# Miniprotein binders against p81326: the designs that were tried, part 20

Target 1, 226 residues: p81326
Amino acid sequence: MLHFGGFIMEINHISKILEKEREEYIRNKVEEYLKQGFSKDDAVNKANQSWRTYIGHRIQDVIYNLLKKFLKDSGLKVTTDKALNNRNLPEELDKVKRLIAINYGEYLFLPDADVIVYKVENNDIKIIAIISVKNSFRERRFETTYWKLKLKESPVTSHIKVFLATPDKDNEISYKCPNGKPKKMRIILEYELDGIYFLKEDFEETEKAKHFGKIVEDIIEISKKL

## First folded at step 3 (miniprotein)

Design y2
Fold by OpenDDE base, second read of step 4:
Structure y2 (fold): chain B 226 residues (1-226), chain A 96 residues (1-96)
Amino acid sequence: as target 1 above (226 residues)
Amino acid sequence: SDKTYIIWVVVTVDSPELAEKVAEEIREIARKILEEEGIEVEVYVEVEGDTVLIFIVFKASEEEARRIAEKIRELIRKELEELGIKVTIVVEVEEE
């Protein structure tokens, strides 16, 4: 289906495309921070940090929209942790929020859930998958793994699949053993998570490490088993 | 030798509303180019949020493909400038 082919190509280049905006974005942000009274060096650093956040959100938004679109015909619904961060939630989303919450004794906290896929069946909500979107792993190498492990600790959430979607622009986890040396991060992420989906072609494919184009069919298949 | 090429065009705009407008404009541009070149081409346009994705699939030589891609880029740029739309445009030619 050309739609999937188009989807695949779209995904492979999203990061690269968005990076074309970087220069202008940085320039504008630097100017903004200078006006706020920051030094030039601080302004540049802050602008770069802002860019990382910005580009991350953009990628997340694209992935969200794609999943929402491609899962719609399957009757699956998609939301985000951001959408759940509201005092007045519709009943459906309130249920979703509760069903992904992690127990910390006196407190319940949500995992990082850039995208949440769920279905409504017989007025009951079943959480199918959480997709964490990471553009890079500089400061958040095992964050997704942590949430996966936490979700596994409860019978309420243990069934929830946790996927990582990444362009892996720095090739941090694209290969397991490049030059015969094991990449610790790739190995651990692949082991602990239910799947890693790459927004690129240049990676080592395994049972759990796939091209992002496979995520829709995988989610649909999982949904049928719940 | 003629190969199948995919011209991949991505336009990022400031809003989904603008994306829809841009999508329509680019579709027309693509159509026009196809008509002018006399090449059998398939054009796919999708809007994802504030991003317009266009795939132009056709058979040509590498040189022709590059020329077509540049023409598309130029026309898109011109059209978007006329509309006063600030966008990021990336045109990639990929061999299928």
Scores: ipSAE 0.009, ipTM 0.263, lowest interface PAE 9.0, mean pLDDT 84
Fold by ESMFold2-Fast, scan of step 3:
Structure y2 (fold): chain B 226 residues (1-226), chain A 96 residues (1-96)
Amino acid sequence: as target 1 above (226 residues)
Amino acid sequence: SDKTYIIWVVVTVDSPELAEKVAEEIREIARKILEEEGIEVEVYVEVEGDTVLIFIVFKASEEEARRIAEKIRELIRKELEELGIKVTIVVEVEEE
């Protein structure tokens, strides 16, 4: 019997640390920009933009480390697309890369796979899921959906689950219109993807849109069916 | 007496890229006004093309809801104009 209470406790602890880290980061960046001659309003805006870039990478690293820790005892391995773009790949990671790469004529590209979960059985590799981590939807709102549709086209990759993980701090996809209709972006993402995992508490759960605390259990269940 | 009101703020800018960039600025302005008024509610933001849609749900009198909506409109207009952003703002108040 696995207990996921420890996973939820670590998520809550990290959330509180990140909230304190944000306040200090913004304060320091505002002071820095003011010293450079920016107005107070410009300094605040630049500091907030800097934080969004910083926290995006920070959340991705946190998710990678949490999944690596909590999936280990289930025989599951975790890597990143950054690791797969390394010049000198170990044989195992080279095989992972080849199993998720998408063909564009003379070129092969990796999907937006910030975190990749796979298993090794009898020297054979099975990709379980890829997780796209989005702190904001500014530049690439449907990139995850595009990669899901491309992976679905091939018998080699069609079984791979594509998940989105996001704090959705700006309520870009977790809110509903007053008439109860979800936002268009939310409808499309939930329809096309295999799941959305929110790093926040105040949203309505559905079969596919869940609290991030459920991701480990869901991935383990999927792996058992492969 | 107090009823539940929904304040809609619709902000249209010159491009989708600008809409995405200013969405958070606008949310923060709305939140600051609500804090000044002592109102503890969530601010919801939607971006659709060149338009940023904000809605706020809270209990107030009709007079208070309209006053707060006007304050939000004016501060958003002022802040975005100071940033050199051309904007069209529409505000509506609806009873849930």
Scores: ipSAE 0.000, ipTM 0.108, lowest interface PAE 19.0, mean pLDDT 76

Design y3
Fold by ESMFold2-Fast, scan of step 3:
Structure y3 (fold): chain B 226 residues (1-226), chain A 96 residues (1-96)
Amino acid sequence: as target 1 above (226 residues)
Amino acid sequence: SDKTYRIYVFVVVDSPELAEKVAEEIREIARKILEEEGIEVEVEVVVHGDTVIILIEFKASEEEARRIAEKIRELIRKELEELGIEVYITVEVEEE
């Protein structure tokens, strides 16, 4: 468990761990499955599926815990869409769910909101931001932009910032073509979303595409305007 | 009716350096196969450690998507073996 130093130092440490962890995890899992009697191709397939499942849950939980820890002193609260999908919600979380859910006639759906940041002022709840946590190569790439556009349509939700957080280990949205042009996915995500936060060191920074270490300061600044 | 499928082809080589070297080669192989099948989609090829990952997204039947995925796997394997490069290839077909 990392309790040393500031937020940026903890994120840099975690990014380096995840970078090394993936390559070693895949290789070790391949060897494990080979010892269990699987063919080489099956072992590689199972190792990749194992990592896909593992990293999805791991990075989401890491981001949730880091934001909860570092936003606490600013009076900001953090929850998850897993918590909001519980059928028996505490009053506060039930209100959070109602403020972020999108109405499709007879149905209400939560946006792609792995992590949700909100504040409570004078017994009223204000949603600050939602963060979609994606390993971009293995996930539905434009779902986050769809949800951003839906939230933007309503006066109740149009103020909510929508961020993507990603290690981008497949180098898909930090990659550039030989002509220097970003990939279509990067262009669309950066244009439509309020920010992309990378859990890696090597990417091209822009006003909207930043290291994850900047997310706490950005969220605090946004909350002051609401 | 046709659905949107994502085909992931994972090409695992002996080292990260070798993966980087072969990525451009397999990008062209994948495009050639898609042209032969009459499929007009973009092919994304990225390197992740010792693995080269090919992503293709298009509309097809499940049977057609799996057939194309297997054809891509086989031709990449054959071409890289002819270059003296030993690989392990896996394919995942996912409905979007």
Scores: ipSAE 0.000, ipTM 0.099, lowest interface PAE 19.2, mean pLDDT 74
Fold by OpenDDE base, second read of step 4:
Structure y3 (fold): chain B 226 residues (1-226), chain A 96 residues (1-96)
Amino acid sequence: as target 1 above (226 residues)
Amino acid sequence: SDKTYRIYVFVVVDSPELAEKVAEEIREIARKILEEEGIEVEVEVVVHGDTVIILIEFKASEEEARRIAEKIRELIRKELEELGIEVYITVEVEEE
């Protein structure tokens, strides 16, 4: 079995590889939006927005598949918020859904949970971690932090670790104090979250900020303590 | 001294079905090249939709690893030339 560490190291290039499709994708989407009656400028803007969503989903899917594969031997299970968004859930997933739900009084809502890691012990479900996947931080920069704080407010969910996985292609959070100037977003995200995992080599490593290659080991270690 | 090297191959194709086929072809290319060099190899393949990710792990000298990577690149390019598929190959050294 290829050491998990080695396979994950090369995930550094996944974002770059996927971005090679951008030009063709944008061209096709612009044409589509022009046919729908949008102006050239609007078509370009919409195409760019569509691309951001598209590539984000692809990276999320890759991370999901990797975690599912590498955690399988440890007896840990992986699901997604999308999988939980069904009326008729198997009993196991229904329990998972209930155990990550956030209380808003009359309503329960799910946090953004791109990847959910859990274990089954004696027919009981224990949620271990939620991983949020962000390709860029142009929009909703602190959304993951919000969900972490909300989960922390309940004794039912307070133990759930919340991790951020990102290639950080624009170097928004790769360094704490580049050129002596503090990066507010990096500092806050690192402080509030349980960990940040980078799909790249060029970043400032700390106790909480690590390469994505460490995420499996960290999750397994957490699972043993629950 | 021989170190553990990893070659990562990324390929994007037009369909999931084609991705599975390409993945198998690249696996065989890698295996064949390394067997010819007398090097034991482990190959792991992940296919996601139209994207193929292949990890090739083996022990060699730095020079051998680079040579092997180039051979793999050339053969993959040859096989995929008619399809117009771009491939990305990188070699990393893992220190145990």
Scores: ipSAE 0.018, ipTM 0.316, lowest interface PAE 5.9, mean pLDDT 85

Design y4
Fold by OpenDDE base, second read of step 4:
Structure y4 (fold): chain B 226 residues (1-226), chain A 96 residues (1-96)
Amino acid sequence: as target 1 above (226 residues)
Amino acid sequence: SDKVYFIIVEVTVDSPELAEKVAEEIREIARKILEEEGIEVYVEVEVHGDTVTIVIWFTASEEEARRIAEKIRELIRKELEELGIKVEIEVLVEEE
């Protein structure tokens, strides 16, 4: 088992690799939607929307698998919000689910938690971090920030680190002040979140904004302090 | 269905100079193999002192990925055998 401690895993081209599938995917989806009775224009629009969702999931899955693999030797465990959406959960995952739940009075809801990192010590579960994976920021730009703020409001969840992982393909948050103009979204996300991890090289690095390759080390370090 | 695969190669050598040479050689091996298969390849190389880490990314079927990984492993092994260099190779698969 490769000791991945200390190396920076660069996955800068993940989006580009996945985009190669786009043409075939779109074609197939368009055909599917046409068969369902949609107009050509509607079929194309729906296919493009489906693609955005699909590629987002693919990136998430890759990140999940990488984190799962790289954190395994440290004894840390990884799950997803999808895995928690089952009626019959193993005890461990049921505990994880409860420990990330946000209180809305009569209701408990889960934050968007694409990846959840936790450890088990003495039969107790400690949630370490939630990683939100965003391929683009066209929709719900501050959703991750919302969840961070909500988690911070409870002593049960306030310790949970919330990270954003993104290729930021459109350079929406890669720089704080490009051309001397502040990028509101970058500034707010960096301020509110515990870290932003870029799946690319071309970004403004700060204490909180790092290359994705640093996330494993950061998570391990955080885990030692809990 | 095709998935994204990551091949991680870690090599430790006796000098930084040799590390750079080994890195380039492995990169070239990976590139040639994948290009011959008609697969676009992305290779990232990190050299830290005497240690080289190479990450190879590509999209393929499981069968293709397995075959490619074995081919890469074999060629790297052959290349480094004469140098007495130990290599570790791990393949990560995107899980659905």
Scores: ipSAE 0.000, ipTM 0.234, lowest interface PAE 12.2, mean pLDDT 83
Fold by ESMFold2-Fast, scan of step 3:
Structure y4 (fold): chain B 226 residues (1-226), chain A 96 residues (1-96)
Amino acid sequence: as target 1 above (226 residues)
Amino acid sequence: SDKVYFIIVEVTVDSPELAEKVAEEIREIARKILEEEGIEVYVEVEVHGDTVTIVIWFTASEEEARRIAEKIRELIRKELEELGIKVEIEVLVEEE
């Protein structure tokens, strides 16, 4: 039995915690910058820039923990690209690393995959999905597209789903122009990627662009076909 | 005209102790740039688990910005190598 209601409740709980964390973070950083001699306007701008960087890592951590918790009962495992870059890598993670590495002649590099979902069947590892978490930089969002196109070129990695997860607080890819047309960045990301999952309520849902609450169910369905 | 430029460095470390040491070395680099170039460099370091995010910003002309950014990049790479950190540093330089 799968209980997706618990997943949605956990997301809502964490969203409230993150909002309080933002208020406290900004307040503390503004005080810090004012103490250093910055003007009020400069202190606020610098605090907001700091928050954009901080929340990126915080959201990645949240998504990793949520997916690890809610995919466990379906026999799916979750890791991060940071874990794959650790020294003395366990055999299982070493195999995961080799299955997502991309060839550049005599060199092999990992894609920038914030969260990786895989399964183990009879000692064989199958990579299900790579999730990129972005909220700060426009150029960083196109890196996900680059990695998707590179993975698609190899028979070893072409089955791997590449998702973007984003709060999109600045409405960079969830907003539509007055004529109803999506922005160019949204069109490109939705076309090239396997899905976009929004960590926000106010957007128009499509076949590939969904609320983050749908991601567990979607990943489980994909894993059954592999 | 002078503009604000940002350098963002993300580093994964093997231990929390290394994260604290990275933060101090980066602040030392900012002090060195002020002394040698006369340019005030602001540094914000965020530690989250085993990940260290460094946001550096400064005001300079477009001509000087790339030179200063390269100097900062080299100083950061040198300090991290001396700490034995085996990670690829991603440096993003943005104009306001």
Scores: ipSAE 0.000, ipTM 0.174, lowest interface PAE 17.1, mean pLDDT 76

Design y5
Fold by OpenDDE base, second read of step 4:
Structure y5 (fold): chain B 226 residues (1-226), chain A 96 residues (1-96)
Amino acid sequence: as target 1 above (226 residues)
Amino acid sequence: SDKTYLILVYVTVDSPELAEKVAEEIREIARKILEEEGIEVEVVVEVHGDTVFIIITFDASEEEARRIAEKIRELIRKELEELGIKVVIFVEVEEE
């Protein structure tokens, strides 16, 4: 079990910590885009988009590294969809790639899998979980749900747990019914996914909605049942 | 009973060059604290661009581990927050 004790506050502020760089980042990117010939308005818009991508990757990297380190001693392995996008994959990763692929008839596509947790037993790969990392839900609200449903359609992938990890910066899914009004996104995500893990304290905890500090334990427990 | 504890330290800095420097400073802080406590320590430092990732592994009681982690956090904060650098620290018990 991850004992964050008095350190829970630190992880809860990851998004805020990373966002301290925003002003400088935006300024630099705006200057870069202006030099490329974009208008001021376009440069600002592009810089903001670049920032969203940048900060998203950083949060993903943090989560990836945390999971990789915390799961190492349990014998579990961690990879990413990016690592799988290589032409020359080691045999192990090639197997991982194939085991998470979704069938679209003539085509196989990978789900969005920011983090993939798997184990190797008797030279067989077992996919345990896919973790989607979202800093915000502005553009792709139900993307993770889509992939969960698609994975569930095949007996090959139906066992794979799909988790969402998020600081939920904009409080989009932190509560089910704030002020008595149901938040559709929270309700649907919680219903369809195997778990939501918050990198914050201010959220409605449920059986499926937990603090990120519980994700390692949950993954290990799942791995023992596979 | 003594268990193996892992302390994870994340630090975000402004540049990769600064990250390396900060990594060494944190390593020394951790080493110093643990040596003063007479605890054998393993420190792994990974720098990923502008992010410093440090893993500190040692054997102690839970209470000692928490105390050590707090000391590390305090010292890191004292040294680095003056520079506007924020730190994320985690403590985990390694299950044997």
Scores: ipSAE 0.020, ipTM 0.329, lowest interface PAE 6.0, mean pLDDT 83
Fold by ESMFold2-Fast, scan of step 3:
Structure y5 (fold): chain B 226 residues (1-226), chain A 96 residues (1-96)
Amino acid sequence: as target 1 above (226 residues)
Amino acid sequence: SDKTYLILVYVTVDSPELAEKVAEEIREIARKILEEEGIEVEVVVEVHGDTVFIIITFDASEEEARRIAEKIRELIRKELEELGIKVVIFVEVEEE
């Protein structure tokens, strides 16, 4: 019943809700900081910083729910790193956790994977993709690259696609320099990662850097090869 | 060479109830570190779902701001892990 046109409609609806949510959030946080004795300018600055952090987590939840809704009819399942960090894991999620874990000698750690897409076929679990969601973590965007390189080292995890999803509202990786060359961060992320999905309209699309509306179709296509 | 820096620490735990319970402890850890460094500022703490946000604005050198941020991160990690609490901690340091 679910289709890609419905996905695009949901994205447009959520964008409008997030703008209204931003206005209410900023207003409430400014009031909060003023009550704590901050100046008007400091309160506004802190409210904007708080929003940038809040929206990062909020966007993670939105992406998780959209992917879960629109991938289910294709037999694909979606989970989060928070779910995998629960002490009492269902058998299926315990298997997912083991299939993305990275070995550091005597220690085993999970990559920093905000959203995880997998399928279950003939009692086998196949991890299809992990999605790192970054709103304004300028210095933390390269952590996604680190995890991609670590996953690539193992035959068990080397097939897993690693995507970055970001609004890039500050134009850190979607903007071209005046000479037409992308910024260094954009070049590195696009080279090392399997794809970048922008939650914005104003950027130059490439085969690896796309509008977020294309992610469902891309994931389904990748899953067919596994 | 001192500039105004914003340190943002966010601590994600397994549940919203746990986030509410640990928020005040986390605030006091950050406050104590700032006092030890001779920095007299108010520590702002917000809880959003399962995540505790600590926001600190003060004047320092970039090196001092980053050192203080990492000290806060490590002490929060150590205290919560000793209590058997699973935690994900992120730290951002930005010039205001």
Scores: ipSAE 0.000, ipTM 0.158, lowest interface PAE 15.4, mean pLDDT 76

Design y6
Fold by OpenDDE base, second read of step 4:
Structure y6 (fold): chain B 226 residues (1-226), chain A 96 residues (1-96)
Amino acid sequence: as target 1 above (226 residues)
Amino acid sequence: SDKTYTIIVWVTVDSPELAEKVAEEIREIARKILEEEGIEVEVEVIVDGDTVYIVIEFKASEEEARRIAEKIRELIRKELEELGIKVEIYVEVEEE
């Protein structure tokens, strides 16, 4: 894959690149919130929260676009949970939505699926993988794990691979046992998920914990087995 | 009539470090485009600070050279922007 090398290097710094916008973003948001009547402290807090959301979406968008691009030649399709949040879905996406839905008895709910990779064969849709994108693990640390477990419970969804993609800026899960102490979150995520893909170089690589650059290959390989 | 044209694409990014990192990507983009166009030439890549220069020399019509240059610019922009990289891209097409 010709563009993978340069891509890998760039993706390693995606967080840093995006963080360059932070100061301006925060300033603008603070001003906005002040105009709305919030206190300075509240405005700052809200701005920071907004930034977290914003940067998260940006990273997700980048990953989505990259996967979409790199998987296109393989015939694989990519969508997002956001795209599925529509009342009027095309038939294909409606099927995708239904195929990732988790049964809660009277209700069906979608897992958090920042990116959904699927293929269409003989007019049938097969969900290949769900990629959860996490910029930080400050909130809902095991949410992805929860969804993996839920998906595993149904024969309809049990085959779906669930991956986590993260820059892990704060090194929350980059290493299993730093200083001899087990990182519970890393261990659990690695155990429960089908893979963790890091948008960085400084991490403990394992069979399941890989650089994000491997995700395309892995997905393609999985797709061939389905 | 086919003449020798030199295309210079300079891509400015936010830092020298980033320039070094994207240099290979930019090279590959250019190479791919040239390959698609059936042009077998070497792509020279020079990193100078926060700017990556691509120099391509090939025989083509002026129209073709300009078309290729624009294609390179557009693709570089697209690829790098998709990566969240802000770029300034300039292209010069010069006849020898």
Scores: ipSAE 0.000, ipTM 0.169, lowest interface PAE 18.2, mean pLDDT 86
Fold by ESMFold2-Fast, scan of step 3:
Structure y6 (fold): chain B 226 residues (1-226), chain A 96 residues (1-96)
Amino acid sequence: as target 1 above (226 residues)
Amino acid sequence: SDKTYTIIVWVTVDSPELAEKVAEEIREIARKILEEEGIEVEVEVIVDGDTVYIVIEFKASEEEARRIAEKIRELIRKELEELGIKVEIYVEVEEE
């Protein structure tokens, strides 16, 4: 399990970097907003909102790079929905886009697939998994489940695993109510999705809710069955 | 006749720091309402991330338990919104 040990080590290293990065980011943004004429309270509030947006994209990039690095040796390839939205796509990515896109009559849309894992066999593309990365669940909390349900409707896409990856730092879906019941959002997300991978230690582990460190070996195992 | 009900109120705010800061205020609001209703029970307060949980267990009719739960929810909402704090508040009433 040498390759998986390296993956966990890299996750821990990046976690420490992000912890230090937050303090510097907030300080710099507060200074920037104060210079723009905002009050101290407004500047702090805006800096925190800016960090939430920044860390969301930062976590997505981290997950993309980690998966790309650690799935490569298993012959698996990784891309992003941002890459697939380029007008002039390489042939391989154009095929990936066509295999994921959902038809709405006259229109064709990509699901919110922050990270996409696929393989190439005999010049044919097989999509393994779509990973949605969520730092917060305040808005569009069930967007990932919507895309999972849409993908299930087509024989072309019904095999694609849909995963959620989240640090869930605010315990929005990992907290258990005092009466022992999980939050409604956690229940629905776990029921509808193929898995939830937490970038944290403190949560109720289940068959489908796992530490992010297990995602690489799970994806490799799934790919062997396709 | 009266049964034992557990009232759970959870209050989600914009940050964990803010949740810690308002937890005591939320406890005091719940305690005061219970006192006004003649109910002498402990108010359990749990802070987890950006969410404050209030757990209260007492004997009442279902109608009374639900009325008291709603009164607590509304007063917490009003007090925090008057302070400019954005909140999401939920309440659950369970028979033991």
Scores: ipSAE 0.000, ipTM 0.135, lowest interface PAE 19.7, mean pLDDT 79

